# Designs tried in a protein design chat: VHH binders against o13800. Part 11

Target 1, 230 residues: o13800
Amino acid sequence: MNQVTQFSGNSANLMLYWILKSYYSRFDRIMWIDTLGTFNPAALPLPCLEKTMLVRSFDAQGLKDAVDELESNLKSSEDQAYALCIDSFSNPIGLLMAQGNISFAHAFMMTLGRKCRILTRKFRLAVYLSTSLVYIKQLHLSKPALGNSWPFCLDHSYILEDQQHNKCLVHCNQSRKDLLGCSQLFLLLKGSFTHEYLTIDFYNGTPVSVSSKLHVSPSLYHSSTLNSPS
Short names: E, the ipSAE of ESMFold2; O, the ipSAE of OpenDDE; V2, 0.75 times the mean of E and O plus 0.25 times the DockQ between their complexes.

## First folded at step 4 (VHH)

Design c12 (framework vhh_sonelokimab_d1)
Fold by ESMFold2-Fast, scan of step 4:
Structure c12 (fold): chain B 230 residues (1-230), chain A 124 residues (1-124)
Amino acid sequence: as target 1 above (230 residues)
Amino acid sequence: DVQLVESGGGLVQPGGSLRLSCAASGRTFSSYAVGWFRQAPGKEREFIGAISGSGGSTYYAVSEKGRFTISRDNSKNTLYLQMNSLRPEDTAVYYCAAGSRYTSILYPEDYDYWGQGTLVTVSS
């Protein structure tokens, strides 16, 4: 079964690009929902772009319409593998909450999240979404946006923390299929994928391995391998 | 019961720009999802872009690398396709299409109403 995977942080969208760049051959069709107007086609190879449908949705209703469109495509395409990327999921929901009816916005968010999760169980669909981090003063920590109920819609959740020298720490916040749990940390070179010296391999939304393309160091090598997605 | 008529096609040099228009008659245009498709000689009809019935989403085939922009003016019952940085491979008949705003809008078979097409030729 395919999964719903969230990446949170200022550089969270880099993981969506990295997944598509690395795994576009596993998908027959890709839908990218761009809620910020920041989609960068130069970050992806041409064969990946040929499979990709760009959806620009700047409000919550537009986001829902795009997911409904994906559902219709999944129902009419019996054997095709799909990827759905949403960059950023938290932006249009935050705008909806700012309109003053927080209970409606929360219900809308949870309904949409449950729908995405159900679609991954019924069809050959992997969902990848980016969200912001929120600093909580009382707890002196940063958490993914969207509140305490939202993680129930996710199979995997990773946090990206910017570090010095264009480095980004990626750590697991939630994983249903990672046999080693959320104790693993990965190091990712932040910036253009053309300048990456490290790669993080994701398989069906789960980190599999971290490898160096040019620099070899035991302290920069981490691995988590899965033989088959369950 | 929507009728669609495309216009604005013609001969253009590589690197040039064209703006296609699609005039709708019959039921109110704003009731429908609307999109643009093209078909080059000997090829299948290809999706270019669409706007949802709510107007909250626009859809694009990313292989065009942002060269095309779709827009609509419901007060004029008109759909537009702005085409920039045209290439010889963009030579095709361009079609306007309309369908129920609650059906899929990514495939030709999802649309109920079609225009007759307008020819765009990009020559060097």
Scores: ipSAE 0.261, ipTM 0.657, lowest interface PAE 3.1, mean pLDDT 74

Design c13 (framework vhh_sonelokimab_d1)
Fold by ESMFold2-Fast, scan of step 4:
Structure c13 (fold): chain B 230 residues (1-230), chain A 123 residues (1-123)
Amino acid sequence: as target 1 above (230 residues)
Amino acid sequence: DVQLVESGGGLVQPGGSLRLSCAASGRTFSSYAVGWFRQAPGKEREFIGAISGSGGSTYYAVSEKGRFTISRDNSKNTLYLQMNSLRPEDTAVYYCAAKPYSRAVMYEDYDYWGQGTLVTVSS
């Protein structure tokens, strides 16, 4: 609650669905901003959908307008608990950068990110973002999109790295609780949440709360909590 | 000021599709946020969705599970509602509404309303 959390990678959107499926009862209202046209209502239970306003915004101005609308709603109902999910945050910002004024696009992004952060401090609001990973050839590594200043807007940042056979390695890239180097191997199911694979407490921000025991069928892969060095 | 006239309603069989239009007259349609509402027999009026003045953001009540799509054409001063996989429960009078804000509308305090168009879903 009251924090900005980012998930990065090809499976990052599945984390947003998982959070809402697991924790929708903690929120009075939910706004989902869909920048890709890929929102899947079948992935969420009906009581969750009844609390959810879907916003489709394919450009940066639309994304900002939706956040401004959320702010207006928060001001009229400041004792209610809200969740904001943005899938994908990096897509409309990347399109804005491709239009040629990178300084303008960067300023736009940072202003919007700071606004989201401020709203989580003023109101009962949790913000969950999905972003892409970008490969850096000089360093031979992948990192979250949006550059070096963007993490200033985040309380938590997790990287999801796809592996073979529907497995995903989760890395903790940033936490305001000064947690470093947390990771866990997860099994993710696309478009189906028939099995409870993980429980994560995003409000505590500890390695234990982001690492969970996973239960899978006997014919599938097993995962367990990975302990971080003390 | 803006005036709104809905069209495209009628009788359709379950599973069918229908596209409603809302023609706006008056000044600067793009400066208005516009939306669709419906009222079924014996029920309160409910929000379906809205679209910002630029068309950059669309807002939906998700309970219909993606069966409805809202769009606008500012060059024709027209708002559209595409309805797919219609059910008997979608039978209602459908209204378009506008307010003079170029930004998004989660508040349902609209200033201008059409007269409504009846959609009946039955065999």
Scores: ipSAE 0.549, ipTM 0.773, lowest interface PAE 1.2, mean pLDDT 74

Design c14 (framework vhh_sonelokimab_d1)
Fold by ESMFold2-Fast, scan of step 4:
Structure c14 (fold): chain B 230 residues (1-230), chain A 122 residues (1-122)
Amino acid sequence: as target 1 above (230 residues)
Amino acid sequence: DVQLVESGGGLVQPGGSLRLSCAASGRTFSSYAVGWFRQAPGKEREFIGAISGSGGSTYYAVSEKGRFTISRDNSKNTLYLQMNSLRPEDTAVYYCAAKGYRSLFWSDYDYWGQGTLVTVSS
């Protein structure tokens, strides 16, 4: 569970709420970094909120300061389980890039992402990020923001596409599997990855059920089968 | 060094609002992360919220469901706590605190004010 997971799309933040609502008992402390002013405390149960520290970050430096504070606490105890939710990671980075020095902004982003990944390996920390999708006209394709190097900071990546009737299609998107030493497993995983979908039913903006069409993609659960109300 | 003095406490009816102020003196105020804590009779001290030296990040305990907002004005060396929809259980002494290393909420604070009493009662 000590991994970096990204969700991308207009409804990506709903996955962060669903994860906390489902698993908050596994965490001793939760940090939620809100970069858009959209945090909804009504979406989470009171016991979850009692463990949650809301950080409102106005810029990229504020985002880094919050992660540095989390690192200090992880180093001082090491016996507490932490969750870090960042909604949205791409917004403050995009604003930094718009200021003109794209190389600086990219280096800042990659340094922060690498730090988060290292912290999940050293401590009892799970990181959940929401990011935007970028539409590419030439390909008629939407892909996660932040460029080609960013996925190297991620253990899992999912794309959320809004559907009719308050449904959301979740597509597993994973660009690297260095753990596999077998070409056959790599090809199977890659094919499954591009065709894996989860359907999430929404009620008042909150996911209430998930159904799956899973093959060999990464799972947030130990089982490849997800529980879905009939 | 920094010295902190709270003001704005008093008696408020349930459902009312109140704005607390904390005036800072000493070193440059913007060098410090500052926050609000409260302690009700017979209870442990509780974190409410904090704000980074630049104002670039604010931190909140969210069990109050967004009823409290923290802000700062570095030109006036002042920290604020806006409290809305007050309840009897919000009755406490409210403390202003500052951190020398600019770290927030989960770390110990170095400088503390003397507190201001807020009573929420009909």
Scores: ipSAE 0.405, ipTM 0.719, lowest interface PAE 2.3, mean pLDDT 74

Design c15 (framework vhh_sonelokimab_d1; at its last look DockQ between E and O 0.02; V2 from the best seeds 0.00; counts 0 for: pae O 14.5 > 2, placed apart)
Fold by ESMFold2, look of step 5:
Structure c15 (fold): chain B 230 residues (1-230), chain A 123 residues (1-123)
Amino acid sequence: as target 1 above (230 residues)
Amino acid sequence: DVQLVESGGGLVQPGGSLRLSCAASGRTFSSYAVGWFRQAPGKEREFIGAISGSGGSTYYAVSEKGRFTISRDNSKNTLYLQMNSLRPEDTAVYYCAARYGSRAIFYEDYDYWGQGTLVTVSS
């Protein structure tokens, strides 16, 4: 809550659906900005859909207009809790960059990102957004799109790694809190993310306390680091 | 000031499609955000969706499950609602509405309303 959180990877939209499925009762209103035309209402419970406004915006200006509309709504409803989901943020920004004026596109992107961050501080707003990964041949490595300056607009960033046997590892590679290096394992069942144990509180942006876990395998907690010296 | 007149309503079978039009008269249609609402007998008026003055962003209440599409043609001063996969519960009077200011807004009062067009979905 009150944070800008990024998920990067091919399954990032599944993470956005999981966030809303898990936390929609904590929000009074939800805005979903669909820049790809791929929003799937079957992925969300009907009570969640009933508080969701779908916005279709297929370029950078449309994305900005939607955020400006959200700001107007926030100003008129001081105590309401809002969620903003953007799927994807990287696509319309990438199209703007492809138009040739990279300095303009970068300034536009950073202005919009800073606005989102300011709104999360001024109002009861959580922002969750998805971006692509880009592959760097020289390094044999994928990293989030949008370059080196974009992370300054984020409170948390996660990279999604699809794994064998319908698993996805969500790894925090940036946090303004205590999440750097934390991971969450999801299972892909019936087209949706599920989990056995929650390790990250994605609403608060904090690690889950050991005492808060419902059930944990004994092998995860048998560590000599907690033993007294002798 | 803008005057709004809906057309294109009628009887359709379940699973069918229908396109509603809303003709606007006035000085500058592009200065208005415009939207569609519907009201079934005995029910409250329901927001369907809206489109900005420029047409760059469209806003939908998601209860329609992606079956409806809103568009505008500012050169013809016309707003459209394309409805697909129609169901009997879509039976209602459909209204277009306009609000001064080029940006669409969700659930706020609109200043100008059409008289409505009836859509009936029945076998």
Scores: ipSAE 0.424, ipTM 0.747, lowest interface PAE 2.1, mean pLDDT 83
Fold by ESMFold2-Fast, scan of step 4:
Structure c15 (fold): chain B 230 residues (1-230), chain A 123 residues (1-123)
Amino acid sequence: as target 1 above (230 residues)
Amino acid sequence: DVQLVESGGGLVQPGGSLRLSCAASGRTFSSYAVGWFRQAPGKEREFIGAISGSGGSTYYAVSEKGRFTISRDNSKNTLYLQMNSLRPEDTAVYYCAARYGSRAIFYEDYDYWGQGTLVTVSS
């Protein structure tokens, strides 16, 4: 916990559901901020739902107000472990930008992102964000949809790219644990909430190592070498 | 200095629907975040949902699983709770509550409360 983690891509929200399904027992309370109207309670087990507070807001002010409410709860019960899931963070910011005051929208985004990061340092809080990817056709390049300053608010950033056969490649775009960057690649099976992770270490050069993991810790940018005794 | 009056409760069969209303009087309604709570006799009060002063944000206890929708009409100073697919366990007195400030909150820490309206779900 104590980290801000971003997942970017069309299927990024599946990672938020997977994290909660796998690790809800580590959290005393969960706040889910739904900016799309797409929250699916059937994707989560009942004990997880009983800990979950749902906020629906389609605009940036509502997103900020929900984070302010989380801060108030953290301050009044600072001994509790919280998870904050925002699906999607980029949607209300994109709507703000579309309204024409780009400087205001950018300042709003960065202020909110910095607040989330500060809260993870002060309290027992893990933050998980879904955001869009922007594909630049001329450059054959996909980037997360919030500009060059946004990564400074993140501890970890992963990119999800849809693949053939209901699969999704998940690769590390950023990790503060490794200032050289992270090139671990994960293979995620789409359309189900039971996921397998296949990691490929591109950073280590030669030899290339490949390992299969059934799950990964949400606080780590890569899987531990020792998850539990067999 | 806001007064709240609930209405719309009554007897409904399982699977039925009800819309509850809460009429506010006093200060400017849009300056208040408002919410719905319920309490069955002998049980603790339970949070159902809340809505920000502007109506731009809604807050829910996930146990409703989409059966309940909160909304407001600031021009009429009225809060609503739409309840669908009602079950016998939804039988309770339903209360509306308000707090000064447009930001909605979870739980029972509200400043002003109505007297309640009884909803009975039974065949």
Scores: ipSAE 0.724, ipTM 0.873, lowest interface PAE 0.6, mean pLDDT 77
Fold by OpenDDE, look of step 5:
Structure c15 (fold): chain B 230 residues (1-230), chain A 123 residues (1-123)
Amino acid sequence: as target 1 above (230 residues)
Amino acid sequence: DVQLVESGGGLVQPGGSLRLSCAASGRTFSSYAVGWFRQAPGKEREFIGAISGSGGSTYYAVSEKGRFTISRDNSKNTLYLQMNSLRPEDTAVYYCAARYGSRAIFYEDYDYWGQGTLVTVSS
């Protein structure tokens, strides 16, 4: 059994752990926003943890505050490379929606997303977002628990389409050669008939690719590690 | 492990009020988001509301906003549900649930559950 099968925690953050394990050497600082309370330090190597700041945010305001703190840090250290991991973006948003604050939730998503994009353009910053799913009974499908306004390039139809394909290239003249200036959204498709997750890559605020994987959580992590950059 | 025990259920007339309590075991109660659910006969379990570990954030199902109030006393390891203006449709078994951290919207997100307390609203 590989290490992936042994660490406890929420399976929703496996991709984030993979990202950090694969790329932590490229960052000077890492901010992990934990909305679930399930951050597992044992899942990351010590050198990664040493440069990781853990922030627990339990609601939308907390998430906003955490990102504002990141901004402050970025301004203070403009030459340092940062990674932001939000596990999970859908939690605070889902709370707002559950309260009936749907419009506010959408506005919040757009505002925070925009802020993250701006920060990736201004600073050496990579942003990685994870999200849970909501089951749609009528369609017998799951969608990200983020409403219809998020992400910027995705709508309901787009998400559904991508579940049927392994990869979709977005028209962009930029290539993902570096994680800096990128945002990556992980859409966990637990229980999917075809894919376990979708990944959307944004480079300098522009979507560049959509990809999907056909693996179960432990296997997903293991298979993903095979494709980790050297 | 956290053990949850609900109390305060019973028979109440329409328009009445009832306060439920949930006692939690352990000394780390403040680290857990805690919520209330209910399940009526023949219906699915539904979310009522929840409160963050610190008590600083509360959130409710849209349908229940205004009539129900959730609070907690971390010094007593107790969660409360104040129910006002009760209706026959509120008849259900009410459950307390806990999750380490803040994820507290979906019932599948909660790790610990009480046995429930029956609330019957009837004339």
Scores: ipSAE 0.000, ipTM 0.241, lowest interface PAE 14.5, mean pLDDT 70
ESMFold2 (binder alone), look of step 5: mean pLDDT 80; pTM 0.822

Design c16 (framework vhh_sonelokimab_d1)
Fold by ESMFold2-Fast, scan of step 4:
Structure c16 (fold): chain B 230 residues (1-230), chain A 123 residues (1-123)
Amino acid sequence: as target 1 above (230 residues)
Amino acid sequence: DVQLVESGGGLVQPGGSLRLSCAASGRTFSSYAVGWFRQAPGKEREFIGAISGSGGSTYYAVSEKGRFTISRDNSKNTLYLQMNSLRPEDTAVYYCAAKEYFTYVSYSDYDYWGQGTLVTVSS
């Protein structure tokens, strides 16, 4: 809780579903902002869905309005624990850039990212974002000043690279809590969330400690890649 | 003051579709966040969904499982709820509600309410 975590890649949204499926009992309320119209309620258990508010926001202004509503709710929450999931964060920003408002789009992105980070510091809020690698990298290269500031909005950043045979390589790109960075990981992606091949503990129930430890079955990954000395 | 009047309720068979309308009186309808709630016999009032004044954001309780869609037409001062794949458990009185300042945390914290329209899903 109290952290901003980004997952990037074609399968990044699966991490948001897995976090909620694994840890929904730690949150009193969940806001899911769906910018693509792809939210799948069948992927989550009914008790999780009952505390989840689905927000569909297909443009940048709608995304900002939803975050502003979350802020209003947090101020009236009486110490309730919240999770915010945004799937996809980069989509409405990319659409805004495509409309010829590149400078505005970058400023909008940074302002919204900083607001999310500030809210995690002020309230019991965990923020999970899914993003496109193409848009994040292009924004950084095209607008270095704004791109150089984006990582400061994030506490943790992971990149998911699809591999053969329903396997995904997870890279730790950034971790503010750990000076030594994160371990590289493998997980098997299946069409069902019933298989617990990956458990990432991003949350220890305290505002000062977040666990990024991964526990996977040895039979489902290449053991030497996790245990080999560097 | 805003006055809200629901219409479109009735008897429908399981698997059917129904569209509810909520007509608002008032020159400032676009200034209000508006939403739909339902109350089944012997149950508490349940939030279904809401839409911001501009229509730029829609809010849903995911317990509807993607079967319901909320929309608004500010030129007609009207709010809509499209209900698809209806089930017997959707039987309830459906209410339209409006609030000047929207918040989804207080589902019953709305300023203006309609009288409700009954939806019965039965064969």
Scores: ipSAE 0.118, ipTM 0.542, lowest interface PAE 4.6, mean pLDDT 70

Design c17 (framework vhh_sonelokimab_d1)
Fold by ESMFold2-Fast, scan of step 4:
Structure c17 (fold): chain B 230 residues (1-230), chain A 123 residues (1-123)
Amino acid sequence: as target 1 above (230 residues)
Amino acid sequence: DVQLVESGGGLVQPGGSLRLSCAASGRTFSSYAVGWFRQAPGKEREFIGAISGSGGSTYYAVSEKGRFTISRDNSKNTLYLQMNSLRPEDTAVYYCAAKEYFTRVSYSDYDYWGQGTLVTVSS
């Protein structure tokens, strides 16, 4: 069975593109939910695009409607492998929280997240989410948006922090392989990760395994920094 | 339960833009998911995009590279398709279609269909 995987950070959407570019042949259908209006079809090969349905959902109800539509498609085609990409999951939820009752927004978010997780257990479905990072001034750290209970809807969670010279440091925040605290440095070229620095094992329901050539040298991880230019 | 009438088709030059309209009759237009399909000569019917009755979700077949935008105005009972950077291969009869709930990206799932409007892209 497939899992729910979250990537957080300014470059988190690049992971969704990388996964589809690398693994689109393993999926019969792809649904991309675009909550920002920023989907870039040029980032994906034509055979991948031909399997992809672009859904634009700018609010929380729209996001729920899209997931409900996906559920109906899954029930009608149980033998097909599906991928669901949501870029960004946090944006319509944040809008809902800003407009009204925080408790209602949180309940809505958790209900939707649990539904996605249940669908991955019932059907051949892989779910990939991008979310923003929130800076916590008191702790001088950044963490994924959506609060402390949201991670319980996830099988895997990775944090991407931009670094100098088109490099991105990836932190394994949560993983079914117990890779908590694991950090990896990835090289971004032309807005995409390279295979030489990133290997993601996202297939056949196995837990997410994130590895890179940099894993061979622990000193590379310790010498890497999460520093902004200033 | 709902009747659909397309308009706005015609001849347009390559690189041009065209906006198609679909007028719906009925009191419950906002209860329907509505979409656009096209059929070129000698080809089967192809899904272009759809929009939910509520909630603001819009669905696209990405193979046209983001050149098309679907929208609706429930106060006017009207569905729109904005087509930009048109190419000769976009020549087809364009259909609007409606169903009570958007469950699948398949023309066989739509209950109500318009008669179609011809779009010809030629110089």
Scores: ipSAE 0.065, ipTM 0.498, lowest interface PAE 5.1, mean pLDDT 73

Design c18 (framework vhh_sonelokimab_d1)
Fold by ESMFold2-Fast, scan of step 4:
Structure c18 (fold): chain B 230 residues (1-230), chain A 123 residues (1-123)
Amino acid sequence: as target 1 above (230 residues)
Amino acid sequence: DVQLVESGGGLVQPGGSLRLSCAASGRTFSSYAVGWFRQAPGKEREFIGAISGSGGSTYYAVSEKGRFTISRDNSKNTLYLQMNSLRPEDTAVYYCAAKEYFTAISYEDYDYWGQGTLVTVSS
């Protein structure tokens, strides 16, 4: 809880569905912001859907309006646990950048990202974002979209790399609370992840623990190294 | 201050479609978030969907997504609700509502309400 988590890649949206399907009972309210028109209600159980407000945002201003609406809801119901899912965060920002005013688009993106982060610190809110990967030819690697400043808005960032035979490699790109590093491998079958490979605890401050592969020891946290950048 | 008038209700058969309109007068329509609510006989008022002043975001109770579509035409000061694949349980009085601040889902937060239009789904 109280974290901003990003998943990047062609299958990143499947992580958002998996988190809600697995852990919707921990949230009183869910807001799903759909920027792609691809929301699939059949992927979620009915009790989860009953807690969910679906927001279809057509552009960057619409995305901002939806986050502002969430802020109003959080202020009027401070004791409730909220989840915010944005699928995809990079799409409307990329469209805004394509319009030619890169400085404006970057400022808009960072302002919105900082607002989400501040809301997770002030309220019982977990934020889950999907974003695209960008291949960097000079470095022969893929990175999450939105540039080098964007990760400062995130507590956790995971990259999903599609593999052959319905396999997806999920690896940690950033974690502010886990100084041991992280790695995870999921078997992706017909667009679904299985519970047996990942358990996420939202209330212990450790957003990800892998039941069979990786555990993070809280005793290895270095608070002095995690205070910057904010 | 804004006044809202719903229209387009009536009797439809199960599986049919209906389009409701809500005409607004008063302050600039685009400054308001507007939404649709319904109340079935003997039940509480239920949120259906809302749309931001710019039209840039639409909000739905997910149970209604795919069957109901909300839209607005700010040049005509009009809000619409397109209802498809209607079921007997959709029988209700449908209300449009408006507010200046964008809190889309709680009926207590809406400042201006229409008188309602009855939709009956029966064969």
Scores: ipSAE 0.260, ipTM 0.636, lowest interface PAE 3.5, mean pLDDT 74

Design c19 (framework vhh_sonelokimab_d1)
Fold by ESMFold2-Fast, scan of step 4:
Structure c19 (fold): chain B 230 residues (1-230), chain A 122 residues (1-122)
Amino acid sequence: as target 1 above (230 residues)
Amino acid sequence: DVQLVESGGGLVQPGGSLRLSCAASGRTFSSYAVGWFRQAPGKEREFIGAISGSGGSTYYAVSEKGRFTISRDNSKNTLYLQMNSLRPEDTAVYYCAAKSTRALTWEEYDYWGQGTLVTVSS
C-alpha cells in the first residue's frame, strides 16, 4: 500500500488482476487505465468491479489527464484508500518514441512517474504498473551520466520469468490455454543487500498462489508464504 | 456554469438499442468533463461513464463498457450515450451531469440534468 509497484513481462498485466482480486477490500476506489483495449472484467469479482472506474486512452496525453483527475479527487476526498492500475504504462510512451520525439517521451515518462510516486506519499494511494520487458531493458541500458533513471520512480519492481518454458503472452486476453500450468518467478530488490523472490503458480491461465523467498546477503534465506487470494 | 437537458428516452424492446442525447447550454462545453448516471426505482444512483472535455479519454463503470458508449460533439454542445443490447434491468431514469475539472467523474458533479426515462419491456 502507499507505493509504486511495477510488473514487467509478457503477462505482467495478469499481476494487476491478481492484486485486485486478492486485495480489493483494502481499497475504497480503483482506477484502471487501459491503454491497450485489453481489459477483461470477467477476471475480477463483482464487488471489485463495483469500485472500479475504467479509463480508456491510447495516447500519452490521455494517460496524463487520467492521473491528473485522480490527483484532483484525492485532494477532495478525505481518508479514502485508492488503487491506480495502469495497463500498459510503457505502451503510450513507446508510441511517442516511435514518432521520433524520444527526448520528449522520456521526459514525459519521468515526469508522470515522479508524479505517481509523489501522490502515493501524500495520499492513501497504491499504484500498480504493467510494463514491457523491452522498455525495462532499454531504460536499464541508459548511461548513468544521463541521470534520468526510471527505476527511481518505483518502490518495487518485479520481473516475470518463465520457469516452465511456456511462452508468456503480450497484450492479450488472460484466459489463453498456453498459460495453463505456467509457473513464473519474480525478483524484487528492496535494498542494496536484500532480494525477494516471488513464485506464482498458474492454473487455467490465472495466477492462483504466490510464495516468497527473502534472500539477505550474505546468503541467508527466509521463506514467507504470501496468502493468495483473499 | 452549464445547463443540461436530456432527451431520447422511451420504451424499447429487450435486445434493442437506444441513443440518448444531452444538450448543454453555456459558453464552453469543451471545458467540462461530462457523464451519464442512472437511477432505477428503489435503488441508489449509479455511474455509467464519462468523457473528458478534450474528448480524448472515456471513463466507464466496468459493467457498462461493452454495451454502452459515450461520445460528445463539442460543435453541437451535445453529449451522447449509445445503449446496445438493452435488458429489462436497464430500466431507469438516465441523467447527464457535468463536473469541474477538479474531481473524478464517478464522485463529484456540479451540474445535473432533469433526467430521461428509459423503459426496457416487451
Scores: ipSAE 0.306, ipTM 0.638, lowest interface PAE 3.0, mean pLDDT 71

